# Ledger of designs, part 17: VHH binders against DNA primase large subunit PriL (priL)

Target 1, 340 residues: DNA primase large subunit PriL (priL), of Thermoplasma acidophilum (q9hjd1)
Amino acid sequence: MILPDRKQILDRELIRRIADTTISGSGHSDGLSEYASIRKAAFAFVESAVLGDQAYSPIENAELAFIVWILAALDENIITARTIIKARDTVEKQLRLVEHYEDLEEFGSRLGIEISVFGEQIGKDHLYRIGVADFATYASRVTGSKYRLSNQIVREGYVYVDEDVMAKVLREAFVSFMFDTLDQIRKEDAIETIKSVLDDLEKIRESYRKAHNVRMIAGKGDASMFPPCMKEIIKNLESGVNVSHMGRLALASFLHKAGYSEDEIVPYFRNAPDFDENITRYQIKHISGEISGTEYTPPKCETMRSNHLCYMDDDPLCHREWMKHPLTYYEVKRRNRKIR
Below, E stands for the ipSAE of ESMFold2; O stands for the ipSAE of OpenDDE; V2 stands for 0.75 times the mean of E and O plus 0.25 times the DockQ between their complexes.

## First folded at step 7 (VHH)

Design n3 (from m1 with S52T S57R Y109V; framework vhh_8k46_1; at its last look DockQ between E and O 0.74; V2 from the best seeds 0.00; counts 0 for: pae E 8.4 > 2)
Fold by ESMFold2, look of step 7:
Structure n3 (fold): chain B 340 residues (1-340), chain A 120 residues (1-120)
Amino acid sequence: as target 1 above (340 residues)
Amino acid sequence: AVQLQASGGGFVQPGGSLRLSCAASGFTFSSYAMGWFRQAPGKEREFVSAITGSGGRTYYADSVKGRFTISRDNSKNTVYLQMNSLRAEDTATYYCARDSGWYTGWFDVWGQGTQVTVSS
């Protein structure tokens, strides 16, 4: 299990040894073949995150440490965010497999939060407790009403939660830990420390550039390919009609997932009555995960409907039983450009 | 109980410096990104700067890059804005704000402003 260890991650001499290890020869020290394996796995993990591969990719503490130094040397906010989110998802899966409560307590303490396993139930099958302050800190970053403080049992300064809620809270604390630790590494120091593998870093940049260009090509369709809900939001923004916060978030996250760059998204908002380009760019960075560590997906159709953002009219694709997401609509339209 | 209080404004010559402070209370300060905004008389409020909860990453409007520095001290629940090489165009009321994420429309808690006046 990954146990966050800032001292290990910041151990520059260990990182240098991993970077400098040769894959040739035999009879070297105990760590030589292991270091090459760690380096290879770390680069593979970062590249898989860049390419959007959602498959489970187990890693250990040494790989995680080297990943952080790769990210510091790259200094690319999007690559960093995608990689940390993939690591978050790996950690969440591991947290759900923990057998002993002391491991959860140790994990939490390394992230700077206090948790404990509650041995007796209070009402429901709540097995875990966390201080109200720590819960409020991290649960606010988790989407869904299940994770709101108002829906939890609160007693004597503690929140009592099930495994699902606890895993989500701890994974968000892990994201903060990763960003905090990464920010302690100067880019110039990272480049010097792993200088023997800088060619491999450039391969990651090329993979990202290529994947981004593919999404941009796919996302260059005009408004005729967008779902009616997004077309209506765009029409209202162009006309200066008030669009709710949720509507603006839905459009920005849709365009981001469709492959539109920050520079391409900003113009959609220029006629909004409160338009400020700098705050708009900041909000887009939130959506991409640069600020929060969480990349946003547009709301599903059910959520769009509950927020009064759904405009289906007589669109036959929107009325299909399986049409549940604006991105699915866009994918179908893009795939079938010549089909009415 | 949740509140932000900005201070440190004043009158200064062009080219001078000021340091603004924003004291926070009623919430877990280190968990939130924080921002600075400004509003000149007769103009709309505009974004100036933001800083992550850990203080590790910072963001600036183009008009202030290289002149302003945002920082935070999580032990004192305080965000700072160091303003150097001040210009007449920087004259405004400066506000700090808490970034609560997309659930609440991003910046959901605002401080009382502090006036910065840059004039010869």
Scores: ipSAE 0.012, ipTM 0.552, lowest interface PAE 8.4, mean pLDDT 80
Fold by OpenDDE, look of step 7:
Structure n3 (fold): chain B 340 residues (1-340), chain A 120 residues (1-120)
Amino acid sequence: as target 1 above (340 residues)
Amino acid sequence: AVQLQASGGGFVQPGGSLRLSCAASGFTFSSYAMGWFRQAPGKEREFVSAITGSGGRTYYADSVKGRFTISRDNSKNTVYLQMNSLRAEDTATYYCARDSGWYTGWFDVWGQGTQVTVSS
């Protein structure tokens, strides 16, 4: 389990050792081999994030530290966002696999969040207590009614939540922690500190370029592949209808996940009555995780329905029992097009 | 209570400089991105600049890019807007706002406006 340590992450000497260590000789057993392994794993992690690999990859603390410096040296917002999001997801999985509640408490502590177990410590059914302010800050970044403060047990300035909710809260706190830590490292310092691996950084940049070019080439899915709900939102926006906040979120996050760039997303909102390009761009950066560190996904079909944004009409795909998310719809359509 | 208080507005000649300040209270300041907006008479409120909670990232409207600089001091719970090379078109009431994130409707807390007038 990753236990974030800002001091460790910012330890330049450690980072230099990781960067500069060369595997001299056949002996796996030497401390030097460990640094090389850390370096390799860190680069692999960043590369996988750039390529959109969603496979679970455990991260060690030292690897995390080096990843942060790689990101600092690269200074590419999209790479940073993708990598941190991947790390977030990894952390969330680890948090859910925690066997001891003390580990969650420790994790929180490392992030500056005070949490404590509440109730009988029987299995995973115990509740955790967190301050209302902390909850409000981080839970607000998680999509879903389950994570809204209004739906929680609040008593005497604390929110009582289960492990699932706590994991979500803590992962968002982790994201903030990562961005904050990263912001403490100057690009020039990072480049100097890990100068021995600059060639590897270029490889990451190249991977990024290739991946983005491929996405650009692979053609942004035709609006014809969009689910009915997204089409309706687009139609309303085009007509100058004031689309709800949730509707806008849904569309923006959907388009983002579908691979649309900021420049490609902005035009969809131009006819909105309150359109401001600068605000729109800012908001898109939020949903992409560039600003917030949280990548937003469109709401589930159930959420779309509950917010009166679902327009299934007679679309047979929407009526499938297994269709639970707008992105699933898009994926199915995309796959079917490739087969033709 | 959550509160934002902006200050620093005034009269300046074209080409002049002003520094706006916004003092925050009632919330964990460093946990929130902060933004500046402006509204000219007869115009809609427009985005000017924003800065992340840690201050590591800044954003600017194209119209102010290169002339304005947003910064913050988390130890003082204050966000700043340094405005250089001011133009007549920069005349507006400037507002500070807290960014609470997408789900809560983005900028949810607004301070009182401070008037900036650029005139010869």
Scores: ipSAE 0.067, ipTM 0.594, lowest interface PAE 2.4, mean pLDDT 85
ESMFold2 (binder alone), look of step 7: mean pLDDT 83; pTM 0.828

Design p1 (from d3 with P109F; framework vhh_rezetamig_d1; at its last look DockQ between E and O 0.31; V2 from the best seeds 0.00; counts 0 for: pae E 3.3 > 2)
Fold by ESMFold2, look of step 8:
Structure p1 (fold): chain B 340 residues (1-340), chain A 122 residues (1-122)
Amino acid sequence: as target 1 above (340 residues)
Amino acid sequence: QLQLQESGPGLVKPSETLSLTCTVSGGSISSGGYYWGWIRQPPGKGLEWIGHIYYSGRTYYNPSLENRVTISVDTSKNQFSLKLSSVTAADTAVYYCARETYYDLSGSFDYRGQGTLVTVSS
């Protein structure tokens, strides 16, 4: 289980020892093996995040510490964001598996959050107690009415929640912890500290560039061939239902990769409650690479599912073992329509 | 719920310094995982990212503007500010403050102010 420890993460000499460890050496049999494993797992974690691999990757505190220094040395916002999101999802899974309440209380304490198991005052499905201020701060980051303060039991400055709400609140606090901790490490210090593995850092940059240098889908089809997830997002936007930021990003990047121009993408957002054409165009320019210098790819199906944006229902193509990406769905539909 | 409000003079003389303040309400600016940014839109032009600040005070600026830009934060007032020095008519724009999300797009945001027009004119 990851138990956040800023002191360990910021321990520069420990990080240097992990970076400098040789995999095979006569003088460091036990410490060498542990540190080499930590370094290898940390790089694998970052690379998997960069490649969009959402598979659960259990890591411990030492790996997390080294990951933070990798991110500081890379100093690339997108790689940082993807890696911290993957770590967030890892923590959420671990939090749902905790069986000892002392571990949850310690986890909260390390994040500066008052949380406890509601022992002698148990109500059904409300086993956890979180301070109201902390709940308000972190639950606001989670989409859905279930996570609104107005839908919770509140008593004497505390909010009483089930395990799902507890895990979501704590994972968002973990995100804040990671960004705050990363902010304390200067790039120049990170580069010096792990300079023994700078070649491995460049492999990460290369992997990211290759993974996001994807072919534009040949030709532009029509909306009838869109995957169910994109059709549902479009339906919600057209009806004026609020769509999360991730949902809007997914649709805009999908349409861009599907060959739609900025002028063709903007109308999809026109019925959104907060529509602003100039802001929408700015965000589309970022996705298309006009402002950012690189094109963004819509999330893979696994990521869409994790963000509750997957609407596969009984769609036969979505249930195929090999169907892992909304763009792949669209290309298959276009190919089959074209052939027919 | 979370609200961002720009404030500052709408008219600035050439060569002077443009100063804007963004006041955040309904939430705390001391929220790790978010950046607080400024963007602008000149008349008839696209949006331009100016820069952002983490609540610790660490700043990042658009390279094309960085020699003239200062972004600062006052967490006790729940505010962050923009100063743009040596302005010319080219700096006439609608200026927006925004909370930038931790998703994988630089300049992506989930909340923004309504914008304030700043005109640089004699």
Scores: ipSAE 0.380, ipTM 0.759, lowest interface PAE 3.3, mean pLDDT 81
Fold by OpenDDE, look of step 8:
Structure p1 (fold): chain B 340 residues (1-340), chain A 122 residues (1-122)
Amino acid sequence: as target 1 above (340 residues)
Amino acid sequence: QLQLQESGPGLVKPSETLSLTCTVSGGSISSGGYYWGWIRQPPGKGLEWIGHIYYSGRTYYNPSLENRVTISVDTSKNQFSLKLSSVTAADTAVYYCARETYYDLSGSFDYRGQGTLVTVSS
């Protein structure tokens, strides 16, 4: 289990050793081999995150440390976000696999969270208690009614929680820890400290660039016929800009109604920092009515405006009084093209 | 409940610097895991991201505005600020301060101010 240690993570000497260790022939001590392994694993982790690989990959403390410095040196928001999300998810899984409750308490302690096991029982059936303040801070970051303070047992300043809630709270604390620790490292210092692996950093950058330049497979429709609002959403997605849930819903439903298949829609969302193909497909199926039984349509223009998603610019068609829906825009454009 | 409120002049002359402050209440800016950001919406246009700041002072700006934008944070006052230099009519917009999440499954912002209109006019 990972036991985050800020002091260890910020240990430049350790990081240098990891960075500078070369797998030279038969004479390297077992320790040198370990550093090389750590380095390799750290890079693999970051790369996998960049590529959207959601496979579980255990992380060791030293690997985590080096990952933080890789992120510091790269200084790319999307890479940072993807990597931290992957690390979060990994940690959450590890927390659930913990055999010793003492390790959980220690994990909490290292993150500044008051957590303890309630009861003498050793195993997965343990109840946990978390300080109310800590719970309020981190549980609020987790989606779902199960994680709301109002739905918890609160006694004497503690929230009593099951393994799932415990893991969710601690993973969010871990995320905060990661960002805070990362912010203590200057990019220039990181680059200098791990200068021996700059080529590997460039490989990650290249992977990132390739991932972002992934040409959205033009579905059945000519993007030139899309309304400005949809074009803007697409542009933002392509550039890695975070798009709101409503924006994503609007685009997905629009593309669906325009005749795009699930496979044709999914690529539009691939560059999202938290892209998950399974989740995306699920959402598309939901929007298409396959799961929900209700087919969604994109929001009307008024709704798009109220959600700050409308982009009329100087488009005369958008300014028509009768233009009330993004699909109307698309239909008009399609009709005009057939006449030419 | 976390609340954000924009404050500053609603009118700025061309070539001057637009200055806004966001006051945060019901929570501390000195909380890890969030960015504190500025966004704007020009009339008839979509929402534009300006930039954000971490409580430690680290900033990231929209490249289109990077040379003109400065975001700062005052943790003691639980505030963060926006400065936009050399303004033109194109900078007329409703400006919002917001808290940004580290992931965008549910959106980029979980809290946002009511917004303040800033008009650039002579």
Scores: ipSAE 0.312, ipTM 0.728, lowest interface PAE 2.1, mean pLDDT 85
ESMFold2, look of step 7: ipSAE 0.253; ipTM 0.680
ESMFold2 (binder alone), look of step 7: mean pLDDT 85; pTM 0.873
OpenDDE, look of step 7: ipSAE 0.152; ipTM 0.651
ESMFold2 (binder alone), look of step 8: mean pLDDT 85; pTM 0.871

Design p2 (from d3 with L105F P109F; framework vhh_rezetamig_d1; at its last look DockQ between E and O 0.70; V2 from the best seeds 0.00; counts 0 for: pae E 8.9 > 2)
Fold by ESMFold2, look of step 7:
Structure p2 (fold): chain B 340 residues (1-340), chain A 122 residues (1-122)
Amino acid sequence: as target 1 above (340 residues)
Amino acid sequence: QLQLQESGPGLVKPSETLSLTCTVSGGSISSGGYYWGWIRQPPGKGLEWIGHIYYSGRTYYNPSLENRVTISVDTSKNQFSLKLSSVTAADTAVYYCARETYYDFSGSFDYRGQGTLVTVSS
């Protein structure tokens, strides 16, 4: 179980020793020193996050510490966000597998959160006690009525929650811990500390650039027919810029109606900071009606404007009085290439 | 009850620097895990994310604006600010400040100001 330790993460001397460890002349992974194994696992974790690989990747405290220094040295918003989200998901799985409540209380203590099991007996259906302020801070990040304070038992400054709510609250506190801890490391200090592995940092950047370039190539031909509103959403997703839920729904439903398969739609979302391939595929199935029974249609232009998603600019087709829907734009472009 | 309010000049001359301040009331800007961001909407166009700042001072900017944008925070005043240099008519927009949570599909922000129109004109 990860038990975050800010002092260990910020231990520059330990990080330098991990970075500076030399591998035997053969370079084979067998027989690696403890520090070399930590370094290798940390880089693998960051690369898998950048590539959107959803495979469970267990890490321990030392790997987590080195990951933070990799992120500080890279200083790239989207790489940081993707890596912290992957670490968040790893922690959530571990929290759901906790055997002893003392480990849970220690985890909370390391994050600055007061948490305990309510009652003295250990059983399957415990309630967990969390301070109201901590609950309010972190539960607000979790979607769903189940996670609202109004649906919890509240008594004398404490909230009493089930295991599912507990895990979701603590995982969000872990995210805050990671961002707060990362923020304490200056980029210049990180680069100096792990300077012996700067080539491996560039491999991470190259992996990101390669994955981004492949996405652009795959969508380029068909995207020429898209309305400006969809092109802008795509541009923002590719740049790691935050795109609202409505914007993502609009794009996914548009691509579906434009004839894109699930496999063709997923890559458009890979640069989103919270990208999860399985969740994304589930949402696409929901939009397509495969699991919901109802296909979603992208919003009409009036609705796109009302949600601040319209980018008409000087586009001659968007300014036609009869142009009321992004799908109409796409249909016209497909039939008549001379209306560019 | 958390509230955000934009303030600053509504008119800025071309080539000058646009400067806005967001005042946060009813809550602390120093909460970990939140970003404090600036968003704008040019007339007839969609929202454009400008950038955000962590309460410690670390910033992240839209790459298309990165060379012109500075976002800063003053935790003692519970405020954060935007400076956009070398403005042109294309920077005319309604500017919003916001508290952002990036990590789920429920939304990109949970509190936003009323917005302030900034016009770039000779």
Scores: ipSAE 0.012, ipTM 0.489, lowest interface PAE 8.9, mean pLDDT 79
Fold by OpenDDE, look of step 7:
Structure p2 (fold): chain B 340 residues (1-340), chain A 122 residues (1-122)
Amino acid sequence: as target 1 above (340 residues)
Amino acid sequence: QLQLQESGPGLVKPSETLSLTCTVSGGSISSGGYYWGWIRQPPGKGLEWIGHIYYSGRTYYNPSLENRVTISVDTSKNQFSLKLSSVTAADTAVYYCARETYYDFSGSFDYRGQGTLVTVSS
């Protein structure tokens, strides 16, 4: 189980040792092998994140430390976000696998969160106690009614939660911890500290570039037929710019209605900083009605404007009075191509 | 509830520097895990990301604006600011400050200001 340690993460000497260790080096063959292993695992983790692989991968403390320095040296927002999210998910799984409540308490403590077990420890049915302020801060970042303060038992300034809720709270705290720790490291310092592995960093950059240059295979519909608003959303996603929930919803629902399959829609979101294939597919299924039973339609032009997602530019079709929906735009374009 | 409010002049002359401040209330900028960003929407155009700052002062800018943009943060005042130098008519837009998050499919900007129109005119 990972126990976050800011001091350890920021230990330049440790990081240097990990970076500089060569397998062929001096008489302490076992220690050298360990550092090499840590280095390898850390790079693999980051690379996996870049590629959008969110599969569970256990992380050790030293690996986490080195990952942070890799991220600092790379200084790429998308890579950072993906890696941290991957780490978050890993940590959450580890938290759920904890056999001893003391480990959760310790984890919390490392993040500056006071956690205590409440009640008799009979199996996994015990509750944990957390301060209301901490709960409010981190639980608010988790989607779902189960994680809302209003739905919790609150007494004397504490919230009493089960292990599932606690794991969600702690993972969010961990995310904050990671960002905070990362920002304490200057890029230049990181590059200098891990200079021995700069070639490996370039490999990650290359992987990232390849992943981002993957031209979205024009699905069934020619992207040239898309309204400017959808094109702009796509452009933003491709560039790693955070797109709002509404923007993502708009694009996903638009593509769905345009006849794109789930597999054809997923690639549009791959460059999003928070890309998770499983989550993305789930969302698409939800939008398509496969899960929800309700098929979503993209927002009207008025709604797009009100949500600051409208990009008319000089497109004369968008300026038509009768143009009220992005799908109408698409239909007009499709019809005009058929006539030509 | 977290609230963001933009403030600054609504009119800027060409070649001058646009300056805006975002005041955050109902929460602390010093809370980790979020970026504090600026976005703008020119008339008839889509949203453009300008840049963001972490509470520690680390900044990231849109490459298209990088040479003209400076974002700063004052944690003591719970504010962050935007400076855009050498403005032209192309910089006329509604400017928004926002809190950015990279986790949860539910939104990149979980909180945003009401926006302030800045017009570049002689």
Scores: ipSAE 0.126, ipTM 0.632, lowest interface PAE 3.3, mean pLDDT 85
ESMFold2 (binder alone), look of step 7: mean pLDDT 85; pTM 0.873

Design p3 (from d3 with H52Y P109F; framework vhh_rezetamig_d1; at its last look DockQ between E and O 0.37; V2 from the best seeds 0.00; counts 0 for: pae E 7.2 > 2)
Fold by ESMFold2, look of step 7:
Formats: sequence, C-alpha cells, structure tokens
Structure p3 (fold): chain B 340 residues (1-340), chain A 122 residues (1-122)
Amino acid sequence: as target 1 above (340 residues)
Amino acid sequence: QLQLQESGPGLVKPSETLSLTCTVSGGSISSGGYYWGWIRQPPGKGLEWIGYIYYSGRTYYNPSLENRVTISVDTSKNQFSLKLSSVTAADTAVYYCARETYYDLSGSFDYRGQGTLVTVSS
C-alpha cells in the first residue's frame, strides 16, 4: 500500500542506487535485485500512463519515489498529469480496500489532513470527521452533487462523511502531495541523479512525442476531442440508428465550425438510412452560409438537452457550471493540446 | 464561493507592457494541485491560453507568447499577475484569469473571472 513519504521520495542517494542497479543474470532465477524490480515497475507505470492504460497497477512507496524522479527528469506537463492521475486512481483503489480505519487516519496524517473516526465501528458503517476548509479544498475537485458541502452533515466547523466521500477527499489530497513534492525536484538534478537510465527515459519521450505529434498534425480531425453529445450522434449514424433532424443539423454545423470541409463532413452521414449525397452537400452549403449568406451555429447545451441529445454522463468538463456549448467543449479540449 | 477578479489598465500604448492582476477570494491560491492562469479572447475569435503558474512560482507559457510573457504570484496577497511586453494592436482582447485543473482528461479550468477588456491603441 502507498503511504505518502516525502522524505523517502526526496532521498537522492536511494534514487541513485535504484537507478544504478545492474541486473544479475546468474542461475535460473530471475536474477533481478529488489532495486531492479522497483526500477522496472516504475518505468512500466509511467509508460502505461502515457499510453492511456486504465488498468489497476499495484505499486508501493519505492516505485512511487522513482516515478517522481522519472517525471522530474522528463519535465513534460501532460506526462506528469497522466501519471499522477493513474497514481491517484491506484491510491483510491487501495483506500477502498483497507480493513482498518486507522490506516485511513494514518494516510490522512501523512498528507496533513487530520481525520477522526466518529463513533465505534459497527460492521463497515462508520463516519469520518474533517475540517470544513480541507473538505472544501479537496471535495471541490470531485464532480457530482454527492460531494458538495450542502449535501453533508456539518457541525461547528466539521464535516461528517462516509467512506466513499473520504476516499475521494484523500485521493485529491494525495494529488496535491505529489505535485508539491515534484515541485521540489529540479529537472537538472533529476537528470543527473538517474543519468544511468536516460535511454529508458528517451524511449518514454519518443512514445509520447509520436502520440503527441499525431494529435497535433490531425488537429481538427481528432474526434476524441468532441463532446459526448456529438460522439453519441456519430455512433448512432454509424450504426444506422435513427437520428433526428436536430441531431443531424447539430452534428453538421458542429463539424463545419470545427473546421471540417464539405468533403470531410459528408462521410459521417453515409450510413444514414435516407442518405442522399447531393441533398447532404446542399444542406452543408446552406449551413456554411454559402447559399444563405449566414452560417448556422450548433445548438447550445440547453437546446441539446431539450431535444434529448445531451449525453454528458459523468464527463468532468460537461459538468462544469460554465460549460454551455458543444463548441466551447471542443475549443477547451483543443487548447489543452497546445499547452507547453 | 471561489471568485477571481481581474484588475489593471484597460488601455495600453503599442510597444509598452500590459500588466494585469487577478485577486482570488473565497479560496486560497496556495492549494497544491491547482494552476492559476491567464487566457484571452481577441474580438470575434476563440479563447487563447497565455500561460499558468503553480503557487510555488513554477510557470508554463504558450510557446507563441513565451518570449513576451511573465506570470507571477504573490501568495501573501492571494494574487497572481500577468505582464505581456511589446504589445501591438493584435494583443487587444478580453483577458480572463482562471484556475486550471491539472487533469488532461477534462477541461483545463473550473473557475474564471468575468474578464477585462484591454485595448492597445496609439
């Protein structure tokens, strides 16, 4: 189980020993030292995060420590974010599996969050107490009405929450711990400390650059950046499911505003049961203003909901108070790709 | 409850430095895991990210602007600031300060100010 330990993470001598360990190949045993296993697991963890692998990856404190130094040496904001999110999810899984509430209290204490268990344990039902300031700080990062302060028991500056809410609070505090700890390591120091494994770093960097370059070149063509409402319309059209006139208009106008040409838009409609290429091209020309002189803008989220076209599910961006338009969703997702 | 408010001159002469301050209320700028950023929207165009800062002082800038931009933070005043040097008419825009999430799988910000128009003119 991961227990936050900044002193271990910042132990440069330990990190250098892990980096410099050579693999022993004598005998039929694996020949791997404990440090070599830690190093291999740390690199695998970062690579899986870069590739978007959502599978649970059990790691412990020593692997986490080496992961932080890998991230500092790479100095790539998106690699860092994806890796810390994967570590966050691993920690949340571990926190939900603890058998004794004292382990949650210790975890919180390591993160500077003082937690009290309320009452004696009755089976697995018990409540936790935390200060309102800590709850407000970390619960605000979690989407959903369940995690709003207004839905919690509040008494004299304390919030009383169940295990689910507490696990979410602790995972977000762990994220803060990771970013704060990483901030204390300078890139030049990280590169010097793990210089014996720079070729393994370069392999990760090459994999990330290849994936990143594909996204940058594809730009407007990357449907992964589309809002869920547009993805659902596309899925229904591909499957031959009936899509209303409003749904088809919303998609065509969205693709046009996203920079797609007439030739790029038409294929999205070819599996529609009433598809006619000439009619479709005429309608796209009308939407673009080529015929009418006025470009059609796709509907706002409010209109999409009124027409039963909104499929936001638990998408974090769709649930933001300020997210009111499918084009805004797309613009935000595209801008994130250009962050240094 | 968290609120962000931009302040600074609305008119800047060409070649001079645009300077804005964002004041954060209802929350602490010193919260780990959050980035504090500046975005702008030129008239009739989409949003453009300028850069962001972690409360420790570590900055990240849009490469197209990085040679002209400086973002700084003053945790004692719960504020962060933007300086954009050598401005031209192309820098005329509504400027917003924002809190940025660190998640790649979601939007880049979860709170922003109401914006302030900055005009670059003779």
Scores: ipSAE 0.016, ipTM 0.545, lowest interface PAE 7.2, mean pLDDT 79
Fold by OpenDDE, look of step 7:
Parts: structure tokens; C-alpha cells; sequence
Structure p3 (fold): chain B 340 residues (1-340), chain A 122 residues (1-122)
């Protein structure tokens, strides 16, 4: 189980040792071999994140430390976000696999969160206690009614939660911890510290570039016919910009209504920092009505404007008084193309 | 509840520096995991990202504005600021300060100010 340690993560000497260790010996038992293994695992982890692989991969503390320095040296927001999300998910799984409640307590402690077991420690049915402030801070970042403060047992300034809820809370705390720790490392310092592995960093950058240069194959509809707002959302997604929920909803519903299949829609979201194919597909299914029974329509232009998603710029069609919906824009463009 | 409020002059002369401050209440800027950003919307145009800052002072700027933009944070006052130098009429916009997280599934500014109109005029 990962036990976050900021001191360890920021230990430049440790990081240098990991970076500079050359595999001179055949034996796993050689301390040198361990550092090499850590290095390899760390790079593999980051690379997998860049490629959108969200599969579970256990992480050790030293690996985590080195990952942070890799991220600091790369200084790419998309890579950082993807990697941290991957780490979050890994940590969450590890938290859920904890056999001893003491490990959760320790994990919390490392993040500055006081948690304690409450009740009879019989199996996994015990509750954990966490301060209301900590709960409110981190649980608010988790989607679902189960994680809302209003739905919890609150007594004397503490929230009593089960292991599942606690794991969610702690993973969010871990994310904050990661970003905070990362921001304590200057890019220049990181580059200097791990200078021996700069070639490996370039490989990651190359992988990243390759992954992002994948031109979205215009499906059934010519992307050139899309309204400026949708184009901008797409551009942002392609650039790894964290597009708002509304923006994502707007694009997904727009594409769906434009006749794009789930498989054709998913690629538009692949470069999102938090991309998860399963989640994305679920969301698309939800939007399409396959799961929800309700088909979503993209927001009206007014709604797009109110949510600061309108990018009409100098597009004369957007400035028409009768233009009130992104789909109308698309329809006009499609019709005009047919007439030509 | 976290609240963000923009403050600064609504009128700036060409070639001068636009200065805005965002005051955060109901929460601390020093809380990790958040980026504090500035965005703007020119009249009739879409939302443009200006930049953001972490509580540690690390900044990220829109490349198109990088040479003219300075964002700073004052954790003691729970404020962060925007400076945009050499302004022109093109910089006329409603300016918003916002908080963003990069790790949530919603990917949106979870909090944003009401916005303040800044007009560049002689």
C-alpha cells in the first residue's frame, strides 16, 4: 500500500539515486537493481497514463516519488492530469484492499486527515470517523448522493462513514496531496535532478505527441459544419484542456444528434485529462437515452452563452437573430452543402 | 460556500496595464488541488482563457497573452491578481476569476466570479 510521504517524494538525493543507477548487476538483490526497477516502473506508469491506460497498476512509494519528479520535469498539464488520475484510481483500489484499519488511519495521517475507526472491529462492517471539514472538502469532489454530507451520520463534528466512502474521500485527498507536492518542485530543478534519464522523458513526450496528433476522423458529419462552439470544445479537448461538464454534455449530445455513434463519439474525448473509456461510454449511453431512457439535446445558444461555451466569434451564421440552437447551425450548413 | 469576486477599474486607457484582483471568501486559496484562473469574454466572442496560478505561485499562461500577462497570488489576503500590460481595444471584455480542478470528472470551473467589464478606451 502506498503511504504518501512528502519528505520522501521531495528527497532529491533519493531521486538522483533512482535516476542515476545503472544496471551493473544481474541480481534483483542488488540495491542498484532495485533503483533501476523503480525507475522503470515509474516511467511505465507515466507512459501508460499518457496512452490512456487506466488499468490497475500497483505503485510503490519510491515509484510514486519518482513519478512526481518525472511529471515535474515534463511539465505537461495533460500528462500530469492523466498520471495523477491514474495514481488516484490505483490508490483507491489499494485503499479498498486494506485488511487492517490501521493502514487507512496511517494513510489519512500522511495526508493530514485524522481518521479513526468507530465501533466493533468486526470484519469490514466497522465505520470510520472523519472530521466534518475534511469530509466536506474532499467528498464534495466525488459524484454521487452517497457521498453528500447531508446523507451522512454526523455527530459532534465528525462524519461516520463506511470504508467505501472513506476510500473515495481519501483518494481525493491524495490527489490534492499530489498536486501540492508536485508544485513544490521547479521544472528546472527536476530536469537537473533526473538529467540522466532525459532521453526517457523525450520518449514520453513523443508518445504524448503521437497520441494527440491523431486527427479525429470526421465521422458521418463533416466537422467543418459544426458550429464554432462545438469546434472550440473539440479543440479544447484535443489540447487536453479540462472542458466543463456542460461543455462535454453539449458536445456529446450534439454529436449524438448529428448521427454519430458511440464509437464515433468516444474518440473526441480521448485526449481529455480524465478520460476513461468506460465512463465515457456510459455517459454517451446516458445521453443517447440508451440507459436513461431520455435522449439529451444539446443546449440552446442562450444556454451555451450563459455557460460561457459560446464561441461565435465573427461567424455570420451565429449572429443571425433566428439562430437559437447549435443543431440549427449544423442543419443550415448541411443543407447548404447539399445545394452546392 | 466559496465565493470569488473580481475588483478593479472598469476603464483602462490604451497602452496601460489592466489590473484586477480576485477576492476569495468562504475558502482558502492555500488549499491544494486547485488552480485559480482568469478568463475573459470579449463582446460577441467566446470565452478566452488567460491563465491560472497555483497557491504556490506557479503560473500558466495562454501563449497568446504570455508576454503581457502576470498573475500573482497573495495567500495572506486570500487573493490573486491579474495584470495585463499594453492593452488595446481587443482587450475589452468581461473578466472572470475562477477556480478549477484538473482531477474531477466534471472538468469545470467549480467556482467563478460574477465577472467585471473592463473597457479599453481613450
Amino acid sequence: as target 1 above (340 residues)
Amino acid sequence: QLQLQESGPGLVKPSETLSLTCTVSGGSISSGGYYWGWIRQPPGKGLEWIGYIYYSGRTYYNPSLENRVTISVDTSKNQFSLKLSSVTAADTAVYYCARETYYDLSGSFDYRGQGTLVTVSS
Scores: ipSAE 0.039, ipTM 0.580, lowest interface PAE 3.9, mean pLDDT 85
ESMFold2 (binder alone), look of step 7: mean pLDDT 83; pTM 0.843

